# VHH binders against Phosphatidylinositol 4-kinase gamma 6 (PI4KG6): the designs that were tried, part 30

Target 1, 302 residues: Phosphatidylinositol 4-kinase gamma 6 (PI4KG6), of Arabidopsis thaliana (Mouse-ear cress) (q8w4r8r158to459)
Amino acid sequence: GVEPIPVNGGLGGAYYFRDEKGQSVAIVKPTDEEPFAPNNPKGFVGKALGQPGLKPSVRVGETGFREVAAYLLDYDHFANVPPTALVKITHSVFNVNDGMDGNKSREKKKLVSSKIASFQKFVPHDFDASDHGTSSFPVASVHRIGILDIRILNTDRHGGNLLVKKLDDGGVGRFGQVELIPIDHGLCLPETLEDPYFEWIHWPQASIPFSEEELDYIQSLDPVKDCEMLRRELPMIREACLRVLVLCTVFLKEAAVFGLCLAEIGEMMTREFRAGEEEPSELEMLCIEAKRLTTEQDVLSP
Short names: E, the ipSAE of ESMFold2; O, the ipSAE of OpenDDE; V2, 0.75 times the mean of E and O plus 0.25 times the DockQ between their complexes.

## First folded at step 20 (VHH; framework vhh_gocatamig_d2)

Design e3 (from d5 with S53Q; at its last look DockQ between E and O 0.88; V2 from the best seeds 0.69)
Fold by ESMFold2, look of step 20:
Structure e3 (fold): chain B 302 residues (1-302), chain A 121 residues (1-121)
Amino acid sequence: as target 1 above (302 residues)
Amino acid sequence: EVQLVESGGGLVQPGGSLTLSCAASGFTVSDNYLAWYRQAPGKKRELVAGIYQGGSTRYADSVKGRFTISRDNAKNSVYLQMNSLRAEDTAVYYCAVGYSWTSLYYGFDYWGQGTLVTVSS
């Protein structure tokens, strides 16, 4: 029902869509309003759609299919990613930057704009993890979100994109009752192995071994079927993104079988800075060595 | 500089076949999103076929089953195989490239000059 309102905060265009009672039901992010995109409403313009964006391997205009990919990969709502889809929406609230075509654009503004956008169910919540002590978070919630973040090589998992919802049944007990909702997956599935950002890596929950239920879930993951599904549902997805998904999922499955905990896996995927210089992660070094050995094997055989 | 050069248009009888070619320079076809559009006299330009970066294809309902889009990465070229041609397929055909998947919705970044296809008895 009522007029959508622009979201304050963040670098891109985003809008709360509301029902007849004024309650938010969805958050909508147009692809041409992303950071550096031509119609960004917050002054962060200067790149064309398809050029490298905030992260080197995530292109401008391409965060929307990543939002949907994170949702589609979240089988059985394991990590609790809110329902997300790509939609085509026409609305006058959406931004169009007139200065891109010089002075004449100002005289031609007479129509609402159509956008292709990510459309995500709004989840009512009390705060985000930046404003809450992390020790109260359920171990299973942290593990499930971390498993997803590893699979998709999330480069942006900070406390601000972990929503916290208090459960109303009064579950005051040994760890309190909160529900974690991961959002803002637009910077996952980079086109190359990049430095991830996993705020949970040093949280106490991440050092606890995976439960049997979590190990069963990891064992059931099939990166080939994941890619087949994503090619079908998101045909615009770049093959380089899928290769990253396969690599990270295989790594997660092998590391879990070896007995590594969430924190140990995350540390192996993270680059470190020494003397002000960034060094490859242990996972990157493993991939470099594997490529070298494959090349040597091919040369030595006829 | 980016350039798209179409060729292969001409006069054919109904039921005939043509192959359109689009030679690309200034970018790599395998890294991008390519499409064929057509414009009949007095009508708006319409999508005929598209090929996504990953190789998935899509077609307008009016040409599905009769036309096939493909690309040859070694020749940096895109093709439109047109079979079972009808009078309604008469149009100028354009090759287009988009650097983002969003080009299907916001418009393609570069266009060729077009090649005329005429289907008549």
Scores: ipSAE 0.614, ipTM 0.850, lowest interface PAE 1.7, mean pLDDT 88
Fold by OpenDDE, look of step 20:
Structure e3 (fold): chain B 302 residues (1-302), chain A 121 residues (1-121)
Amino acid sequence: as target 1 above (302 residues)
Amino acid sequence: EVQLVESGGGLVQPGGSLTLSCAASGFTVSDNYLAWYRQAPGKKRELVAGIYQGGSTRYADSVKGRFTISRDNAKNSVYLQMNSLRAEDTAVYYCAVGYSWTSLYYGFDYWGQGTLVTVSS
């Protein structure tokens, strides 16, 4: 078989798997090679699997199933998330760090190791959203991605995680239609409300009101069913993550009905820094208030 | 200090029932992956049942429908209800904890000392 190629970018271990023609067909990210994981090939080690990772609310080794969750939640490929699955892969290319145990340099026999990994279809693309102006991005594409990001509380939606593919429409005059492909959902569905990072908040497209189709889609969302599906497909998923999913989905639904645009919703979910201090987001404030009201009701109920 | 203490093992007749308990300390059972393993004489240790952090469960095919793994968060304990016991169920049963769901594949962080279950007429 064609030898996989390690990805040089990013903080975690990732590998391009290629077909017989040498074309990339998949990206594989072993769970134990995530940032801070024991077998991280890039030197970002120091934590055990299951410990808080890059985000306190996302544990080391749990980015993989989050990637899968994002795909599973992207019904009908609405946001254009590439197919993603958890797999067991056996290959010598994967990194295994020499345990701290002092035993001597025995010849690193390239131990063929079996690893659990996220497996995502590689999507050919021309550039990512960080390198190019966003003005050419379709409003619908931005909205669809944003809707997903809100639902899953994506804490890492930056331009580098949006692939851009030019659509060769042979016709002379039409401003080159691009396709957006959202990737790298490893830091979504945190265990607690987290400060999201939605780069699209600043894009003009995000300030355009939702279309009727988009509103219908949002209205059709069922976070209870989402949770049931995820529990079934990803039994390792934590209930705390599902609570966040439910909360964010309900928030999205209510906000949309209220007539808020994508940018406004995103802003309400984003924490503000005032005088050097982090303040709760409007969403967090709403939650605090809701808790207060429920507690008061419980006290008043004999 | 993390500790897992199994109890409830003993001698039981074929067709009988037994409940194993694993009392955990030093960690919260609801936040971690826990599993029951067993090792029969001369055999490899094998997974019997597991419970994920989210509460989902998995079973070995050999015990499916007969064994039930459950968790009591208040008692910080995990249980294995064993029904319709068979001679082939005779083994030392171990409780294990993993801080990650991947412990199922890469190994558990801590193990109990085990409790012996003997199924014999």
Scores: ipSAE 0.646, ipTM 0.856, lowest interface PAE 0.7, mean pLDDT 92
ESMFold2 (binder alone), look of step 20: mean pLDDT 82; pTM 0.829

Design e4 (from d5 with Y33W; at its last look DockQ between E and O 0.64; V2 from the best seeds 0.00; counts 0 for: pae E 3.3 > 2)
Fold by OpenDDE, look of step 20:
Structure e4 (fold): chain B 302 residues (1-302), chain A 121 residues (1-121)
Amino acid sequence: as target 1 above (302 residues)
Amino acid sequence: EVQLVESGGGLVQPGGSLTLSCAASGFTVSDNWLAWYRQAPGKKRELVAGIYSGGSTRYADSVKGRFTISRDNAKNSVYLQMNSLRAEDTAVYYCAVGYSWTSLYYGFDYWGQGTLVTVSS
């Protein structure tokens, strides 16, 4: 077989798997090579699997199933998330750091290592959203991605995680149609409300009202069914993550009915920094208030 | 300090039932992956049952339908209800905790001392 190629960049171990023609067909990310994981190939080590990772609310080794969750939640490929699965994969290309193999044997025998990893279909693209003007991006594409990001509380939606593919429409004058491909959902579905990062909040597209089709889609969302599906497909998923999913989905649904645009919803979910201090987001404030009211009702109910 | 203490092992007749208990300290059982393993004489340690933090369970095919893993969050304990016991179920049973769901593949973080279950006529 064609030897996988380590991905240069990023904080975690990632590998391009290629077909017989040498074309990339998949990206593989071993769970134990995540940022701060023991077998991180890029020197970002120091934590054990299951410990808080880059985000306190996302544990080391748990980014993989979050990527899968994002794909599973993207019903009918609405946001265009590439197919993603958890796999057990055996290959010598994977990184094993010294000390993890109790056997001091001197000879760097290319230990064929079997690892659990996320496996995502590689999507050919021309650039990412960080490299080019966003003005040409279709409103619908931005909205679809934003809807997903809100649902899953994506804490890492930056331009580098949005691939852009030029669609060769041969016609001279039409601003070339682009396809957006959202990737890298490893920091979604935190165990607690977290400050999201939605780069699309600042894009003009996000301020455009939702279309009727988009509103219908949002209305059709069922977070209970989502949770049931995820429990079935990803039995390792934490209930805390599912609570966040439910909360964010319900919030999205209510906000949409209220007539808020994508940008407004995103802003309500984003924490503000005032006088150098982080303040709770509007969403967090709503939750605090709701909790207060519930507690008061319990006290008043004999 | 993390501790796992198994109890409930003993001698039982074929077809009998036994409940194993694992009392955990130093961590919360509901936040972690817990499992029962067993090791028979001359055999490798094998997974019997596991319960994820979310409550989903996994069983070895050999015990499916006969064994049930459960947890009591209030008691911070994990249990293994064993029904329809067979001679081949004779083993030392171990409770284990993993802080990651991948512990099934990469190893558990802590183990109990084990409790012996003997199924004999």
Scores: ipSAE 0.348, ipTM 0.705, lowest interface PAE 1.2, mean pLDDT 91
Fold by ESMFold2, look of step 20:
Structure e4 (fold): chain B 302 residues (1-302), chain A 121 residues (1-121)
Amino acid sequence: as target 1 above (302 residues)
Amino acid sequence: EVQLVESGGGLVQPGGSLTLSCAASGFTVSDNWLAWYRQAPGKKRELVAGIYSGGSTRYADSVKGRFTISRDNAKNSVYLQMNSLRAEDTAVYYCAVGYSWTSLYYGFDYWGQGTLVTVSS
């Protein structure tokens, strides 16, 4: 196609790739252009690939496989994550910051023309959720995205990464319907239990009980099979990320059986501030207690 | 201080076996990407085998089925079991660490001094 163009928003390097008619078909995010990475084009440099990044439990250079993981975990397109893959791609548009850091790094000696990147299908849309009120979003769309966000302990689910596409369904009424498309999953699957960010917790749809279809989907989830698939498809994924996935998926399945709604589950996973300090979430407290009880049992054993 | 110390190289007959060891200090092997490379005289370094932090492995086609990379987290060490050795396996073998899974594409962060393997009759 036509020359790729850099994306203006966000903290990292991203590029729209276009077809021969000039229409965007993909968004490409090179791993060495992430926030704090050596070739970040927006001035957010200063760390080496593999060091703790913008979120402490997500290392620099490791958001790309997380983008793919979110897509692969989205069975049957339940949450509507756009198709995503890791690619090796060569293009002169990609940024190089050479000796601007002053650091001596083997990664910075590589040729600028070839990068490893996430490659995600571009989805045409009208706005994002941060631009308008959220109360009219379909309940099922919010639930499906929330279910994914819980499974992957998404630390960055804000309105800016929920694309909104207006639908013309030919209906009669006050409002048209919308389709939600979740994007920007690079800060999911942290290496430890961490404070998630689920903007949907405060949305009215999150307080509505799960539908029968949603409960069936949740019951069908198998975190062991999820891990086996991810090890196969993304062999670079860290085991710590997989442990978080297992823990959050088991929690979701048990919470749904107890009859908790999306908002209640999200609240149990979220830390609170007391006297200006963060306190562990209810889920974190459960894990601490479980570890303590296991240790007591082991100590009392022959 | 990061160190990688290779050992276990030597002279071996074709069809023989060797185990190379790489003792690591200054970092945890299970948190990083470790690899064995080799370099024959007058040739460029080439990947032999790698192991991701999660334990998944990769091998060059020329050694697949004959060589096995493994690690021992308690000893903070990485190994290369080399079976059915051939004359073309003669090279200096280097242990390398990458702090990022992308090290295959953007370069490994530290290299050992190497250990010589000679396969001859």
Scores: ipSAE 0.375, ipTM 0.739, lowest interface PAE 3.3, mean pLDDT 86
ESMFold2 (binder alone), look of step 20: mean pLDDT 81; pTM 0.821

Design e5 (from y2 with V58R; at its last look DockQ between E and O 0.72; V2 from the best seeds 0.00; counts 0 for: pae O 2.7 > 2)
Fold by OpenDDE, look of step 20:
Structure e5 (fold): chain B 302 residues (1-302), chain A 121 residues (1-121)
Amino acid sequence: as target 1 above (302 residues)
Amino acid sequence: EVQLVESGGGLVQPGGSLTLSCAASGFTVSDNYLAWYRQAPGKKRELVAGIYSGGSTRYADSVKGRFTISRDNAKNSVYLQMNSLRAEDTAVYYCAAGYSWTSFYYGFDYWGQGTLVTVSS
């Protein structure tokens, strides 16, 4: 078979799997090679699986199922998330770090190791959103991705995680239609509310009101069903993550009904820094207030 | 220091019931993956039941419908309710814990010492 190629970019271990023609067909990310994971090939080690990772609310080794969750939640490929699954893969290409035990000497026998990994379909693309002007991006594409990002509280939606594919419409006059492909959802669905990172929040497209179709989609969202599906498909998923999903989904639904645009919703979810201190987001403030009111009611109700 | 201490093993007649307990210290059962394994004499250690951090459970086919794994967060303990016990259920039962669900595939970080269950007439 064609040998996988390690991905040089990023903080975690990732590999391009290729077909017989040498074309990339999948990206594989072993869970134990994540940032700070024991078998990280890029030197970012130091934590055990299950410990807080890059984000305090996302545990080391748990980015993989989050990638899958993002895909599963993207019903009908609304946001165009590539197919993603958790797999057990056996291959010699995977990294295994020599345990701290001093015995340096043994010949790195290419140990064929079986690993759990996220497996995502590779999507050919021309560039990512960080390298090019965003003005050409379709409003609908931005909105669809943003809707997903809000639902899953994506804490890492930067331009590098948005692939851009040029659509060769052979016709003379149509300004180069691009397709957006959202990737790298490993830092979504945190166990607690986190400060999200939505790069699209500053794009003009995000300030355009939702279309009727988008509003209908949002209205059709059912976080209870989402949770049931995720529990079934990803039994390892934490209830805390599901609570965040429910909260963010409900927030999105209410905000949309209220007439807020994508940018406004994103802003409400984003923490502000005032005088060098991090302040809770409007969403967090709403939650705090809700909790207060509930507690007061409990005290008043014999 | 993480410790897993099994209890509840003993002699039981076929068709009987037994509840195994595993008390964890230094490890939060509610946030992690836990499992029961068993090893019969001359046999390999095998998975009996597992409970994910999310609360979902998995069972070996041989025990499905008879055994139930559960946890008590307040007591930081995991349990294995065993009903309709059979002679083939005779084994040392081990509690296992891992910080990640991946422990299922890579091995568990922590193991108890085991408790013997003997099913005999």
Scores: ipSAE 0.166, ipTM 0.644, lowest interface PAE 2.7, mean pLDDT 90
Fold by ESMFold2, look of step 20:
Structure e5 (fold): chain B 302 residues (1-302), chain A 121 residues (1-121)
Amino acid sequence: as target 1 above (302 residues)
Amino acid sequence: EVQLVESGGGLVQPGGSLTLSCAASGFTVSDNYLAWYRQAPGKKRELVAGIYSGGSTRYADSVKGRFTISRDNAKNSVYLQMNSLRAEDTAVYYCAAGYSWTSFYYGFDYWGQGTLVTVSS
């Protein structure tokens, strides 16, 4: 194998792993190199694994299973999430921070470093959406990614984590077609309703009504089955994350039946900043009222 | 201050059963990660069974089908039911606890003093 290459961007540790020909085949992100994690290679240390991270509802060391969850929830590759798994992997490239020990201990640690990491298939691409106008993106691609983002309450869907791949013309003559590949799902499935970030809310495609195919897909979603699958495949996942998944999936299904488009649904999930204060989202207000009504019903019943 | 106190160890015949208990204080068992490890003389400490925050469990292959880990959130305790015991199950059994699922790979932060289980005719 060819030596892995550290990724310079981002706040956490990430590495391109390459095949025998030197071509990237995977991107690997160790759980203990996340922002604030003990072995973060970029100076963003200071917390223990399991403590609240950059997003209070996503704990340090827990973005890796979220990456896998997003992939597993992407049935039939509907949103085109690259294949992702959690792996145990040993490599000297992985970072170890141990400033209280002598220099010798750090050298020995790096020679035998073993980590639990997310391992995601590398997808060759031409650029990301932050460097490109969005009007040319296929409506269906934006809708499919948005449907996933809503289900998982993605708090970090920006143009920088949407890869753009120009499609081979192949003599078909459909110049300008692109394929979108959503990545970086480590800040999805927060443990509570948080303010999501859906850059696509502002894109023209998000205002177009869902197609019949998309409505059929949404109607077929089963959050109970989603939770059963995730408990089986990711036994470390916290129940609070699963409650958020259920809530957002039920909301998506109801909103789609009511006739709301992607942008309208995303806006209802998003908090607004008014008069120097952040207001709860419409979804949060619905949950507060539903909880109140359930409590009143339970009190008045035998 | 976190304390884990094991009990229930002792001498038992092959094929017998034993229940180990671990009472936690200063650490909430619910929604966190706990495990039983064991260490036989001259061997490394090994994972026997674990329980995740959501209640999912894992077992070493050598004990699967014979041992059951469980927890009682009201009593803030975790248990190991050991059935069909064999001589090779003889070891000191330790309760371990942590706030991160990664403890199963990087080591747990909190440990009990251990309880001895001897399986002998």
Scores: ipSAE 0.633, ipTM 0.849, lowest interface PAE 1.5, mean pLDDT 88
ESMFold2 (binder alone), look of step 20: mean pLDDT 89; pTM 0.906

Design e6 (from e5 with A97T; at its last look DockQ between E and O 0.63; V2 from the best seeds 0.00; counts 0 for: pae O 5.7 > 2)
Fold by ESMFold2, look of step 20:
Structure e6 (fold): chain B 302 residues (1-302), chain A 121 residues (1-121)
Amino acid sequence: as target 1 above (302 residues)
Amino acid sequence: EVQLVESGGGLVQPGGSLTLSCAASGFTVSDNYLAWYRQAPGKKRELVAGIYSGGSTRYADSVKGRFTISRDNAKNSVYLQMNSLRAEDTAVYYCATGYSWTSFYYGFDYWGQGTLVTVSS
């Protein structure tokens, strides 16, 4: 049956949806139950949908389409993002907080009965990367996830959102084979350049040069086509998010041509903290200089 | 603080055209979400047309091909061009705006007082 179970962790509302046998098939996250959203079930309320959220450049109510965007951008399932969609879904388990609606009795049925949510396929797994040493992870898996994280300027790639699934890869168990599944992309595609969080920067695999297959994949990326696809599939997406995608994808493509590895690219995107003050990343400095040169051209024109 | 003022409504013959305007103050139409709704007597308010932050548009099936939503960021205004009008288009038309794409599903926060469009001989 349909026996949704609320997820206990995290700051927002999330629900495991299960089949008739009781097995999880999807994770559902309503947009109005995000941190600070009006119907957040965990007491983290106080903002309206569309206001700046947990990350300043990701607005309340807008993590769900980012989850879908990460899936749609993951061509050929290269990084292994689980299938994700936005859905209109009705269930009594969804939270509705009192005091949001001055006309409770009339509108209560609509709020309780239906929500817009991200719907992501549940992937059975054994643990997450925060619970295990990372040196055994396949180099290609780390690279593929990192390539996605760079393109989307993921601000939240920590070990807790990398699921680990042991593979049935032969009868001899001395060399564990694992599959990595990246989840929780709601804090990607910020509206401005921000400090990303790429836990994989510190992992040995990130210092290994890209393979030929990975370089071919990067070369084939087309940020203009990415934006056209996202405008079509996710018409609510903000143009500022698309500009960040273009900038980060172009940067990735140029850096890969120069022979930079995943860690080096991630470091150039990451801010440093010196003497109690945060400094712009090398990528941010490049963008600041590019804006300055454009302004000088305008001023010097006759 | 947010004010939405619709104008351009009136009487029109079937097959005619009309342009509705919505001037916003205390709210910036650029990079936000805007819609036209209508309510005929005895019916529920229904979405007619919407425009997303990035400029993508959506239309009710009953008006597709006849109505066009647009915005002018410099005038902080949104428009509804209505062509090939029919008697069933008779309604009070409302401009609605909000900061969230979810307003198309959960309701918009800001509404004008409406402008009447009557299509009759």
Scores: ipSAE 0.676, ipTM 0.872, lowest interface PAE 1.2, mean pLDDT 88
Fold by OpenDDE, look of step 20:
Structure e6 (fold): chain B 302 residues (1-302), chain A 121 residues (1-121)
Amino acid sequence: as target 1 above (302 residues)
Amino acid sequence: EVQLVESGGGLVQPGGSLTLSCAASGFTVSDNYLAWYRQAPGKKRELVAGIYSGGSTRYADSVKGRFTISRDNAKNSVYLQMNSLRAEDTAVYYCATGYSWTSFYYGFDYWGQGTLVTVSS
């Protein structure tokens, strides 16, 4: 087979898997090579699997199933998340760090190691959203991605995580159209409400009201069914993560009915910094108020 | 320090029932994957049942419908209800956990000392 190529970018271990023609077909991210994970190939080690990671609310080694969750929740490819699966994969390319025990000596026999990893279809793209103006991005694409990001409380939606593909379709009307591909959902579905990062909040597209189609989609969302599906497909998923999913989904649904645009909803979810101090988001404030009004029993606590 | 202490093992007749308990300390059971393993004499240790942090459960085919894994968060404990016990269920039963759900695939970091279950007439 064609040897996988390590990805140089990012904080975690990632590998391009190629076909017989040498074309990238998949990106593989071993769970034990995540940022701060023991087998991180880039020197970002120091934590054990299951400990708080880059985000306190996302544990080391648990970004992989979150990637899969994002795909699974993207019904009918609404937001255009690439197919993603959790796999056990065996290959010599994967990194294994020498345990702290000083015994320097043994020849790094290329230990073929089996690892659990996220496996995502590689999507050819031209650039990412950080390198280019956002003016050409379709409103629908931005909205669809934003809807997903809100649902899953994506804490890492920056321009680098949005791939852009130019659509050369020679038809007169599609000149300059691009396709957006959202990737890197490893820091979504935190165990608690977290400060999200939605780069699209500042894009003009996000301030455009939802279309009827988008509103219908939002209305069709069922967080209970989402949870059931995720429990089935990803049995390791934490209930805390599912609570966040439910909360964010319900919030989205109510906000949409109220007539808020994507940007407004995102802003309500974002924490503010006043006088150097972090303040709870409007969503968090709503939750606090709800808790106050409800007797301590049976409240979905973020 | 992470500790797992199994209890509830003993002698039981075929067709009988037994409940094993695993008391956990040093970690929260609801936040971690836990599993019951068993090892019969001369046999390899095998997975019996597992419970994920999300509450989902998995069972070996040999025990499906007979065994139930559950947890009590308040007691920070995991249980294995064993019904319709058979002679082939005779083994030392171990409770195991890891910090990550990946322990299911890579092996567990922590094991109890085990409790013996003997099914005999």
Scores: ipSAE 0.025, ipTM 0.390, lowest interface PAE 5.7, mean pLDDT 88
ESMFold2 (binder alone), look of step 20: mean pLDDT 81; pTM 0.824

